# Miniprotein binders against q9h3h3: the designs that were tried, part 50

Target 1, 235 residues: q9h3h3
Amino acid sequence: EDGFTAEHLAAEAMAADMDPWLVFDARTTPATELDAWLAKYPPSQVTRYGDPGSPNSEPVGWIAVYGQGYSPNSGDVQGLQAAWEALQTSGRPITPGTLRQLAITHHVLSGKWLMHLAPGFKLDHAWAGIARAVVEGQLQVAKVSPRAKEGGRQVICVYTDDFTDRLGVLEADSAIRAAGIKCLLTYKPDVYTYLGIYRANRWHLCPTLYESRFQLGGSARGSRVLDRANNVELT

## First folded at step 21 (miniprotein)

Design PS3
Fold by ESMFold2, look of step 21:
Structure PS3 (fold): chain B 235 residues (1-235), chain A 102 residues (1-102)
Amino acid sequence: as target 1 above (235 residues)
Amino acid sequence: SVRKQFEELIKRFEQAMELIEYLLELAERAAKNGDTIKARIILYIAEAMAEQARKIIEELKKLAEETGNEEFKRMAEEAKRIIEEVEKRLKEVQEKVKEALS
């Protein structure tokens, strides 16, 4: 019985958000510079706190790539949070449909595909493929965690702008698979992140909306995607 | 064994308290940076952890009653005192974040 693993990882992610990021911004940086940047800052070698011998001398919270079309719009997050607090005091039931409607009402529609990989060549290769897909315009924005102490798995987050747009979410899954990634992918709408909803929640809400499993043998884009909220296969 | 079960609950309670302490520090850091959205996220997580800690205390009290063990009763009461102090700190940080919003 693991105690509070999801919440501990969430706390570390919150801390990382507030430290400096290493960013390749295709909106201001030529695409021809990407390969050199990737070689300089492989995620398996960039350390969270700037260890001696790493390519970074200062702490790094995240390594990120912004695509040419990336236009950050988190929506009405302050209004979302206020409505959430009011809803909890109202005594009304809280269900997955409640969260979906709150997200729609406040235009907090972004979400992310997540993958977890051990440090090493496979992680660095996967990240490079994702970063290229972002710069080439198949994906909008992605980030990867740096190497932490203990050598634990690292996470790549690939964002989409509307979790209710199933075609867009599936297109992002396909672009990830085209980069050669075969591991399990899970999709989490950002509304759950902004409301601090993880495994230890009273409502039994499941923050994972979609799961993608790599399949051989002719499925669309080599994956089978399950809608966890409705228990319906999308592919 | 019942004693091992009780000790495991105490250890999990202590883990929850340490995590809440860390979360409160992060929330204050976010508020200092002017990021009230992130401060609220962190405080929502801290509230969830406090709720889990209260559930652990209910389990500790049940085991203490079932065994009649006075040591278990004292430890459950101490855990209750600790969570009450931590919840007071949580409310204080929540008020600081609300002040930053207005």
Scores: ipSAE 0.854, ipTM 0.924, lowest interface PAE 0.5, mean pLDDT 90
Fold by OpenDDE base, fold request of step 22:
Structure PS3 (fold): chain B 235 residues (1-235), chain A 102 residues (1-102)
Amino acid sequence: as target 1 above (235 residues)
Amino acid sequence: SVRKQFEELIKRFEQAMELIEYLLELAERAAKNGDTIKARIILYIAEAMAEQARKIIEELKKLAEETGNEEFKRMAEEAKRIIEEVEKRLKEVQEKVKEALS
């Protein structure tokens, strides 16, 4: 991967956020309809711009599933951004602890487990497992990127309410593993996204707080979770 | 070779500029849609990319000075002019977003 891949993917994600989403909302749609919806819109076949022969004729930014307990509360993101700009102007040192405190102060505590998968059966199967876990209440909300023209990897995002709640983050990892997903997972707080902090930043901040690796016959959770900031295994 | 290294830096600079142009377009779109949060996110990424472009220019200048190659010096100077123009446009978009927040 080139040095700007993360920033390019971020730009594409921002563009996708502005296009229509395909959403299954478990708050308004019976769970019994999920299988038909998954069959109609497999993420490996849904195209970003509605290519001929795709299940979508119009552009799709994301495919998403909302659980019954889903609430779209992101906290005071505008206040967070204002405080961040003021902090940069002040010349005060910026650390991971600084970002954590800003997130807490402005109640911007959401985060997400991320996985990247090639288009195909494995992706569609992983997505179906995640979607089921969301509808059944083991997870709150998830989204997957549609297929790009370039045929690159698609991303599945599984959200948690509070990146400071280690138990909640670990529970989401367990639910993802229970859905049959065995690939590498990385956890990123949304505060880093809202402040435009990616891999190449002048403060040398790592936006990945946790990584999860699948382990056969290991921990009861079927994964090993590493705290990247402290270099400590949590499982 | 030094020439190959210089060409790779130029390519990386061009990629950075292309991405900044795209980000500026997205920021304007977000602002037009009234999504100031998203516009600010996009602009933060654009600022980070501009900083990376500046670092690449410093490396280009260093290689040009070390080799004494006048062509490399001219190319590094051109890259500097390009980034200055893009940074001016970035600043203009930032001011528009700030005005919308006031």
Scores: ipSAE 0.863, ipTM 0.934, lowest interface PAE 0.5, mean pLDDT 93
Fold by ESMFold2, fold request of step 22:
Structure PS3 (fold): chain B 235 residues (1-235), chain A 102 residues (1-102)
Amino acid sequence: as target 1 above (235 residues)
Amino acid sequence: SVRKQFEELIKRFEQAMELIEYLLELAERAAKNGDTIKARIILYIAEAMAEQARKIIEELKKLAEETGNEEFKRMAEEAKRIIEEVEKRLKEVQEKVKEALS
């Protein structure tokens, strides 16, 4: 019924992962160079395939900023995938608890806050705020999709190290809001991504763990965070 | 109407088939790059889409049976033949990726 929107976006993300990335790496590039880099490569003008007149001449899959403390560690993803395949043949039930246990066992604990914005000033401004938060150490790593030829919505992903650490996930939400971002945020643990679990999955699992909505009168920065699995407000 | 309902199911089936075709090309690309983790992710998504497509086919067959419409029945059988061919290709790509894990 929905035309498989989540699965189409997933396919585009998989394709983008395999193309070159534009990276500002605070581990090797001085923070004073960030503003010039942001001005050169606004996500609304960096094109997916290097269109004429864009700042990039070659395809770009993602635009990313790595913080000074960024230390990539995906965990035992190959073991996770093998265990997942074996589990499905075992006849044992698959529940959200199953996914959580697989993630813990294989140390695949990362996840991300997602936001979707139309190309333009709001997107570029939001990305710039996130990128500054990463370089300043309030967030660790983020990426944004480039402009597609059709000009549809783009996505900013802000990663956290451990989806089971609710305080850490909520602190990342607060840092995003402190950067002035007011749009809807959704949080997805990476275990769902590595197992290809999206909206149209046969177990009816909900890959979105949390939603964050900006509101006056909420927490100190005005977000309300809902736990989607338990329908419980955390803020 | 029932015909409009049937046509929407056919459209959704066609969307699923187009997506699976694209996913299989992406999985082969990931495998050629040596990225077996990525290839397996993409194949999991393709399997999920094939399962959705089979559910759509069961709905098409139910509508054909309920209406007694032979055109609908023939279209549901054609959809079944299409998914069987796509699933064969999916299995071939899965085997290729499993070989690469050695």
Scores: ipSAE 0.860, ipTM 0.927, lowest interface PAE 0.4, mean pLDDT 91
Fold by OpenDDE base, fold request of step 22:
Formats: C-alpha cells, structure tokens, sequence
Structure PS3 (fold): chain B 235 residues (1-235), chain A 102 residues (1-102)
C-alpha cells in the first residue's frame, strides 16, 4: 500500500455501507436457491453503481450471505466511540492492548478475514465457495464488494464473532481454506474500523492481528497463520 | 532533485485534501441519515488525514528553508492556510454530529 490507499479504500467502504445490499439470507431463503442466486449475481458482474448491462440496475454497496446462526450484535459501539474520544482527550498512551480492553469493555468483539481478488472467474468461484460455507453453517456471515468502474480488486470479508477467541479465528481460516481459497488472508478486528484506525494512524497501530498464507502439503488447515503482534506462527 | 521532492509533496498534499473533502461529504450524508456511528468513523479518518496533511506541510517548510526558495515558502504558507480552513470545516461537522448524539 502506498500513499493514502488504505484511507481511500476505507472511504469507499463507508460509502458502500450506505447503499443497498444484495443479501442471501439463509434464515428465510431455502439453501436450494443459493446456486440460482450466485448465478444471477456473480460479484465480478455486479457493478457498484448499476452500470448498463450489469445484473443490477441500481447501486449496490455489498453482496452478502447470512448463515442460519447469524445474529447481528455489534455491542455498544456508541459507548466505545465515546470512550475512545475521552481517551484521546486524556492524552494517555494508546496501545494495541488499550484497544483490546476497550473492545472487551464495550462488547465490540467482531472481526473479519479479508481477501483481495481481481474481478473474474477466480473471484466468483471463491465467493461461491464462501457463500456455500456460510449457508452450510461453517461460517456465520460474509460479504463481497461489487465491481468498481476502475476494475480494481474486490474484497471478500468473512466475519467471526470474537477476535479474542483464537480458536474461532483459526476455525474460520480453516473453513475458508476448505472452500478452496489459496490467496493471502488478513484478519482485522472491527474495533479498529469503528475507531477509524487504518495505516496512517498517529499511534502507529497495526489493525491486522493475523495473517494466513496457504501451505501446500502442510497442516490440516492448509495454511500458516501468523500472529502479527507477537510475530509467532499459530499453526 | 529538491524541486521534484517538493512537487511530490504538493501532489500528496492535494490528494490528502481531496480525500478529506470526500470524507466530509460522506460524514454529512451519514449524519443526515441518522447514522452517527458511521459519521464518527468517517470523521476519525478525516482527522487522521488532516494530521498527515500537516506533516506534509512541515516537510514542505523544511525544504523551503533548506533551499531558501521564496516560491517554496509561499506555497508552504498557502498549504497551511488551506489545511486550517479544512480543519475548521471538520470541526463544524464534528459539532453537528455531537449535537445529534445529545
């Protein structure tokens, strides 16, 4: 990443959050309809602003799949933000531990595995695998960004309920790898997102807690997961 | 060259300002929609970008002083005026969001 790319992508993500989503909800829609839905809305063809000839005629912020066990619970995000602003005003030192404590105190514990892929068959195939894993209950919820006009990389986000639950984070990595995804994965807690902490932050905080690299013939997970904070392999 | 470095810093400053303007627009939209959480996130990013812009200005001033180039000094001063006005607007949007939270 160079310049302000991370912050620009964050701005685009915030804009996308405010537009309508294309959602497959496994709680209300039969699993047998997933294949038809995936065929109708391949992420490489769904356009951010509903371009002529795209499957969508209206703007789409995200394409998402909700599993049977999905329950939206973001915790006390407003309380988190208030505490964060108070902390900044206090001039107290801010560390990764500080953010972890804030997250725990306000029950803002969600996080996500992220993968970036170029538009095309590989992206659509990866998304189909993830969507199936969500509907089958191996994952709780996932989303993918639609195609931008610039044809840049699209992002798939796979969420976990608790970034402090190392086993849960690793299980999600395993499920992603089992779906056939071989690219680099990074894991980011949502607390960093809610507090606007990206690469160009004054505290030099790294929002990436874990990194997963595919390993051929390696562990049962088919990946090596690195704890970025401690620089230790977990698998 | 020093001139090339200065021009690159100016370009980065302009990019930062463009992004801040976009973020402020998004924050106002989020606030209008009643999404105060989103508005605050966007404003945090805008604050971070403003800090980056100030760092760029300090580098511009340093290069201007090292070279004694009066044109560079004037451009650095102009950049400072620009960021101060943007920060004022940022503060105004922040206050609007705070009022919505009360």
Amino acid sequence: as target 1 above (235 residues)
Amino acid sequence: SVRKQFEELIKRFEQAMELIEYLLELAERAAKNGDTIKARIILYIAEAMAEQARKIIEELKKLAEETGNEEFKRMAEEAKRIIEEVEKRLKEVQEKVKEALS
Scores: ipSAE 0.865, ipTM 0.935, lowest interface PAE 0.5, mean pLDDT 93
Fold by ESMFold2, fold request of step 22:
Structure PS3 (fold): chain B 235 residues (1-235), chain A 102 residues (1-102)
Amino acid sequence: as target 1 above (235 residues)
Amino acid sequence: SVRKQFEELIKRFEQAMELIEYLLELAERAAKNGDTIKARIILYIAEAMAEQARKIIEELKKLAEETGNEEFKRMAEEAKRIIEEVEKRLKEVQEKVKEALS
């Protein structure tokens, strides 16, 4: 709708990035501790600002799980931002191809599958499944928002290393579905995030590259994946 | 009705202004923390919202002209004054972030 929902969520995510995170890091924490950690910090009960009765007494921006093979790779984000600003003053057209080229040139290749779920058992169950997939090595990094005071929908982000590697993106979709997740997934390359490009952008760019819909009795991966840029199915 | 169209545009303008003010607060916080990458992201979003607010003002002015409604004209002028003040603050925050980069 015209209420700038995407931009409000982006602002809240930026604020959350700057607050403390609750992290299970499989590189330094034994996998056998995961179930206890998940029971202690269910995302439907971890509150954004440490409300009375919640498991956290301090603000939490994100709850995250880092896999054994997690290796941070942000790329040349400062160079990306500088090139973006120069491009805008050049008068050249801005297209999805322009953004892809900038991302490749500056090695800002990560992206993420997103899902939105209401607080409760379904959210906590979905998060637990994804966290296990990360610790077991099928996924590398995921995070989930804590519960807001309004009790609105929460977001789970599952990262991939390279949005141009379609097989890798589809493998992550399959791993998410194998965790029992049936809701709509959308995929956004991080280049759009680093350039602040959301729904209300002047170029009418669509930051969503792929959509994944659960599919019974269809493809072997259990989902139908649509490439939004080319309007073609990948499954 | 034209009244409902005008009210919806005013609601959208107010939503944009609220969001810009919040984004500017966040950008200053990111800059204070030394995170110039995040400050620039936030300011890109704020610029996009200011552009949307300007488009809303043009629509408000068009409705005011089409109706000859003096109250609509005054409200469109007030919205213009508000966005001018917000854009001045946006520029000030952008300069603070540029100084942090150097």
Scores: ipSAE 0.839, ipTM 0.917, lowest interface PAE 0.5, mean pLDDT 90

Design PS3
Fold by OpenDDE base, fold request of step 22:
Order: sequence, then C-alpha cells, then structure tokens
Structure PS3 (fold): chain B 235 residues (1-235), chain A 102 residues (1-102)
Amino acid sequence: as target 1 above (235 residues)
Amino acid sequence: SVRKQFEELIKRFEQAMELIEYLLELAERAAKNGDTIKARIILYIAEAMAEQARKIIEELKKLAEETGNEEFKRMAEEAKRIIEEVEKRLKEVQEKVKEALS
C-alpha cells in the first residue's frame, strides 16, 4: 500500500456510509433466519453498486449485523468535533492523550477491530462466524464492506463500546478468535475516525491502539494483543 | 534521475488533487443530506490531503531550485496555484457546513 491508499479507503468508506445498508437486526429478526440471510447475501458476492448478477440490484454501502444489545448511541460527536477544531485553533500540543481525553469528555468511546480479507470463501466464512457471534450476544455489532472490484480487499469491522476498557477490547478479540478468524486484527477508536485522523496526519498520531496476532498453541485466547501506545503486550 | 523524481512528485500531486476533489463532492453531498458529522470528517481528510499536497509542492520547489530548471519552476508554481484554488473551495464547503451547524 503506497501513496494515499488509506485516505482513498477512507473516502470510499464515507461514500459507502451514504448508501443503503443490508442489515440483519437480531432485535427484530429471529436468529433462525440468520443462516438464510447469510446465504442470500454473502459479502464476497454483494457488490458495492449492484452489478448485474449480484444478490443486490441496488448500491449497498455496508452489510451489517446488529446484536440484541446494540445501541446506536455514539456520544456527543458534534461537541467532540467542535472541541477538536477549537483545540487546533489554540495551537496547544496534540497527543494521543489529548484525543483520549476528548473522547472521554464527549463520551465518544466506541472503537472497532478491523480485518482485511480478499473476496472469497475465507471472507464469507469469517463474516458468517462474526455474524453468529453477534446474534449469539458475544459481540454487539459488526459490518463488512461489499465487493468493490475483483481482487480488492474487503474490511470487517467489529465494534466495542469503550476503547478505554481494555478488558472489553480483549473480550471482543477473544470472540473474534473463537469464531475461527486467524488474520491480523487492528483496533481503532472511533474518535480518530470522527476527527479524520488517518496514517498521514500532521500530529503523527497513530490511529491503531491495539494489534492482535493469532498465536498457535498460545494462550487460551489464541492471540497476542499489543498495546501500541505503550508498546506492551496485554495477553 | 531528477526528472523522474520530479515527474513522480507531479503524479503524487495530481493524485492528491483528484482525491481532494472527490472528498469535496462527498462533503457537499453529506451536507445536503444534513449529515454534518460526516461532512466534517470528510473535510478533515480533505484538509490533511491539502497539507500533503503542500508538502509535495515544497519538494517540487526544492528540486526546481536545485536544478535551476525553469520548466520545473513553472510547474511548481502552477501546482501552488491549483492547491490555492482547491483550498479556497475547501473553505467554501467548510463555511456551508458551519452554517448548517448554526
């Protein structure tokens, strides 16, 4: 990945957010219907713009599963953004600690584990595992990007309520690993997303808070989680 | 070669400008839809890209100065004019979003 790939992906994600979503909501739909829904809308076959022959005839921004405990409350994001703009104007130094405090102050504490997978069986299988974990209450909410182009990676996002709750973040990692996913996971607080902070930012902030690597024969969790801010292993 | 380096910088600059144009379109769409949160996110990304474009321009200027190539100087100045125009448009979209927040 070279050039402005991260920013391109961010732009595409923002565009996708504006298009209709395919949603399985476990709060209103029986869990017994999940398998049929997964079979109908495998993420490797759902196309971003509703290509001929795809399961969807209309554009789809995201495919999502909402668990029983899902809450769309994201805190005071507008207040967060206003405070961020004021902070920039003040010329005060900006650190990861600054972002953490802003997030806490405005109750914008959500974050997500991210995995990138090529279209195909592995992606669909991973998504099915995550979707089941969400419906079973092991995870709260997840989404996956539809197929954009041949060979392009798709992203699965698994959300947690509080990026400052290390235990909660680790529990989500464990649930993802229990679903059979062995790829690299990165955890990003939503505060970085809401403030447009990606890899290339003038403050040299790292938007990745945690990294999870699968470990064969390792801990009961099946992964090693690194706190990137402190360079400490949490597992 | 220095020429190849310069051409690569120009290419990167053009890519940055293309992305900013797309981001501005998305921001306007978000604003029109009443999603000021998304509009602001998109604008933050656009600002970051504009900063990257400025850095590229500084590198272009440096290479132009080091080589004494007048063509390179002209191209660097053109890039500066382009980014200034885009930044003006970015500011206009920002003002529209601010108005929507009032």
Scores: ipSAE 0.863, ipTM 0.935, lowest interface PAE 0.5, mean pLDDT 93

Design PS6
Fold by OpenDDE base, fold request of step 22:
Structure PS6 (fold): chain B 235 residues (1-235), chain A 102 residues (1-102)
Amino acid sequence: as target 1 above (235 residues)
Amino acid sequence: EVRKQFEELIKRFEQAMELIEYLLELAERAAKNGDVIKARIILYIAEAMAEQARKIIEELKKLAEETGNEEFKRMAEEAKRIIEEVEKRLKEVQEKVKEALS
């Protein structure tokens, strides 16, 4: 990986956000249609730009599943950004605690578990498990990136409502593990995304708050979750 | 060995510049679409990349000074001119986004 991989992936994600999404919305579509939808649009076959022979003829930014309880409430993101710019201008110290307080103040509390998988059956199977968990109400919302290039990893994002609610974050991890996912998971608050804070930032902020590793024969959760900020295991 | 290091820094600088140019294009697109939040996010990333580019330039200058190589000095100065131009464009896009927020 080159020195700017994180920022490049962020740029590609931003570009993808501006293109059409393939969405299964459980609020309006019967759950019985999920299997047909998954079969029609396997993420390993859906192409970013609608390549010939792909299930999609037009560009697709994301493939997403919305649960019945999903609400697109992101808080006051504009206010957050304004406060962030003012803080930078003030020259005040910026810490993870600072970002947490900004997030709380502006009600920008969403975050996501992230997993990166190579295109193929394993990805499609993982996505199907996540999508089912969303439709069944164990998760609220998830999305997966389409196939961009040969050999490139695709990302599945599973959102939670509040990154400050450790229990909620852990519950989502448990649901992901229950869906049969065994890969490494990292949890990132959306506040870091909204402020453009990635690996290469001048404040040395780590946007990953939690890390989940699969554990055989371990706790009922089937994973070990590390609080990276405090270097404490939560499970 | 020093030449190799210098060439690697130049390559990294070029990669940073390419990414900034792409980010600026995306920011303008987001702004045109009325997505000011997205535009600001993209610009924050572009700012971070510009900072990285400046760090690379400082390393280039250091190597140029240590070696006394005039070619390296010229290349470091060229890189400085390039980043200054890109930062000017970045600022212009930032102002456009600010106007859209008013």
Scores: ipSAE 0.862, ipTM 0.934, lowest interface PAE 0.5, mean pLDDT 93
Fold by ESMFold2, fold request of step 22:
Structure PS6 (fold): chain B 235 residues (1-235), chain A 102 residues (1-102)
Amino acid sequence: as target 1 above (235 residues)
Amino acid sequence: EVRKQFEELIKRFEQAMELIEYLLELAERAAKNGDVIKARIILYIAEAMAEQARKIIEELKKLAEETGNEEFKRMAEEAKRIIEEVEKRLKEVQEKVKEALS
């Protein structure tokens, strides 16, 4: 539709995946070093390509924090992609249920809460809160995009292990809100990412499984989480 | 009014083509790095963009026929030639990625 924004962002994310990452790994780095690391590498100042005057001299694709319990497990992505290609030639209908079953069959169960923020203090503050939640064990892994030359919105991704575990997904939403984040959050299962399914897809699939909106009527804590697949409120 | 619609469609087509070209470069980079999973992701996105470009071309042809405008007709035919060449390159990159996968 309007300039294929989702697909442009996807392409930049693919490019960023292939550049070096700047990682705070709680499994090997003492938690007491986190605040200094955050001050050294605020996402509003870390530049995508290593601009003069930035804290990084080399390209940075992502800034990430790994929690002490982080155990990488992408599942059978290669088998998922092969099954996906076979399914498309079979004539069988492709629905959200089809994607869910593929993800379960191939153990590609991770997903992520996403938020988009403009560069500046709000972004750096939100990231710092998320990073602390990861190091403290309320969240497992998160990443944030660096500053692009264009100065557009940056994205924070907060991962969960199993999109079918609704309690775990909602617990992650609560941890994000406890960090003081009040913007719209959207949740995308990684199966959609591994199959390249974005807004401009022929099946009219919605890659967003959940939306979380902060409720102004509640004191500081309170999310309205909508299940987009079934159009029902979970909270 | 119709000219504004036609120009908007051309802009969207050009955006799709620029994105496909970028995606093809990224897919080749991923394949060169041995990351065939990522190359396949990128190519799925490129294929979706080619499908959108084809839909835009059908709208361009419809407007050109409704107006009888020869400039619009020539531009729609050039868009068709461009997508045919891009789809050929897309298939070539897909085959290179399949070779790397084996």
Scores: ipSAE 0.856, ipTM 0.926, lowest interface PAE 0.5, mean pLDDT 90
Fold by OpenDDE base, last read:
Structure PS6 (fold): chain B 235 residues (1-235), chain A 102 residues (1-102)
Amino acid sequence: as target 1 above (235 residues)
Amino acid sequence: EVRKQFEELIKRFEQAMELIEYLLELAERAAKNGDVIKARIILYIAEAMAEQARKIIEELKKLAEETGNEEFKRMAEEAKRIIEEVEKRLKEVQEKVKEALS
């Protein structure tokens, strides 16, 4: 792993955010069309820049599915950023608690479970399971990165409305596990993204609040969830 | 061995600079599109990368001093000039984004 891989991936994600998305919106599209849409745009075949022979001829930033109950709730992100810049100027200590409080104050509470998978059948199958869970109302919204030119791992992001709601975070983990996904999951609040806080930040803040590991024969949730901040198991 | 270490640091510095240049391009694009939030995020990452580049320069300087190698000193000084120019450009982009917020 090159020393700036996380920041490079962040840059690529920001670039992808500015390109067109392939979206299945369950609010406007019948659920019966999901399977055809998934077959048309398998994430392992959709290319970031519309390579020859791909399902897309134009650049695609993300492939996304919106659930029936999905409402974009971004909170006051501009106010959050302004407060963050002011805080940096103040020289006050910055802790995970500081970021949590900023997030609460500005109502920027969204977060996401993340999984990284190699391109191929396993990725497409995982995505199909997640997409179905979103359309069925078990999850609110999810997105997956298209295939990059370098053929690296693709990321699936499954969002929750409130990273401070432990039950909601755990419910999303359960829904992901119920979709048959067994890989490692990490949960990151969007506040860290909005403030440009990644692995190599000067404050040594860990943007990962939770980790979920699949557990065979365990609890009804099928996973063990660790609170990274407190080093406590939640399940 | 010391030369190898120095070359590795230079390579890492170059990677950081390349990423900052890309981030600045993205920030300008975001600003042009009116996405000030995105532009700020990108600039925060660029600032973090600039800080990493500065740390690399300090390591380069240290190695240059320890070895007394004049070539290494020149290269470290060049790296310093490069980061200062990039930081200037970063500030210019930041001001453009700030103006878009007003």
Scores: ipSAE 0.858, ipTM 0.933, lowest interface PAE 0.5, mean pLDDT 93
Fold by ESMFold2, fold request of step 22:
Structure PS6 (fold): chain B 235 residues (1-235), chain A 102 residues (1-102)
Amino acid sequence: as target 1 above (235 residues)
Amino acid sequence: EVRKQFEELIKRFEQAMELIEYLLELAERAAKNGDVIKARIILYIAEAMAEQARKIIEELKKLAEETGNEEFKRMAEEAKRIIEEVEKRLKEVQEKVKEALS
């Protein structure tokens, strides 16, 4: 519909990864300092390039919070990328099962729930709830984009360790909802990110593995989670 | 009408070229930082955009043939020349990143 929107956003995310991050690291910072940090750096006011009037004077790529139990492990990404390139020269077909097996073989199992919110109080409130859930141990790591000069929606990413562990992915969804977040969530395994697979890919792969919709007026309040690969509701 | 369709395809081609140029700059920046994994991700995206640009060129050629319009034909040939130069630069950046892996 739009001119390569997903790929443009991917490029901006790649650029942001390489700029400085604002990080609250619960492994080295007392939890009692979190509320002051959140008040100092609301994502609706932290600007991407350090605009006048911003709390930051330097560019900021991401605002992040690391939980006390966070143990980073990206897996064998270099091996994953090498195997991917070799597979493409082989002429064998590429399917979602191919990507799942590559991820398992190379231990690149992480993924993330994504939500997109307009700048403002709803974004700042959602981020604060997520950050508290991370520091309290219900979630392990999350990040949020700063305000872009052009404006537009910002993204919160909430990471999980293993996209094949459906219970763990669903528990993260529950923790997000317990923070009062009611918007659409989509889940993307990191294997797609490390292989640069977005909307305009020649295999017609869909990088979104799960969707979560907040359930209103149901028998029990909670999420309705759809597995898009198998078109099966998990909840 | 056909002119609107042709102009929209040219716009999409220009958007793809601009994005590839930006991605190549980012890939070189990642490589200079020693982040070869990031550089490879960015180059995978650039390759996908080059493939999209090639598909757009085939549609431009089809419209030029259907109309017999010499301006459309010349613009489609110019787009082909542009993507060939961009793909040459893409290959050069890929080689720089590959050398960094060694």
Scores: ipSAE 0.862, ipTM 0.927, lowest interface PAE 0.4, mean pLDDT 90
Fold by OpenDDE base, last read:
Structure PS6 (fold): chain B 235 residues (1-235), chain A 102 residues (1-102)
Amino acid sequence: as target 1 above (235 residues)
Amino acid sequence: EVRKQFEELIKRFEQAMELIEYLLELAERAAKNGDVIKARIILYIAEAMAEQARKIIEELKKLAEETGNEEFKRMAEEAKRIIEEVEKRLKEVQEKVKEALS
């Protein structure tokens, strides 16, 4: 019974953002150290609150890997939020196109592929593959949630610089698939996150723009990507 | 069957209230940390949850009216009082965040 699960997960993500992160930064750390770092901090063993016997003694919000080309430029998020609040006050219709335009205007263009995996070897293996792809420059930045006490699914987020760049979004999907990940992927622009738009929003906006399903023996990309807004396959 | 539906709505309402309380705590923490962007995000989620809670209350009222059950009416009115109090707190936190932006 999925009562407010998305909003609860969002709250937990916001809480996690405020706690310390475990970061491998390929801009300052040699790529040769990645394997040791992955072995030290496997996501399935890193606990959200630093449980006894975990690799971390203190709370960890996220485990992240930054690529060499990573630049933390989030655009004008405050301006975006102000414009959003003004738009709501105006009573003007709000559409996915409205959000796209707001994102472009304020240069808030980042988005992410999301995958949810149960704790364990498969998660750690998936994360290792993603981390390598980031360090090798196939991806710019990724993060994974630590293990919760209840043993719920962990999320891997793989970011792209521009959700309006369809080719860039598809390239990231290809890189994720090349890393051996076969689960369902959903792509969400960060603009939806910054505006608090989740499943239970009054505008009936869908924050998921793309869905990627693994395909055996299919295209060179190994996935089918669906544009959910238009219900069109892109691959 | 109607009783079951009513109990399910109450459960959802309670879940919504619990989440709003948690979100308000997080928003205050974010504001205290100077992360106004995050505080605003959290408050947007809290607003959305409050709207959901209001919808649940309307459904509760409808069921109470349709059944004529006085207990259901009382419970719906109690839920209304609860959400009004929470919305007041939400507004207070919003004003604090707004002041921090200014």
Scores: ipSAE 0.861, ipTM 0.933, lowest interface PAE 0.5, mean pLDDT 93

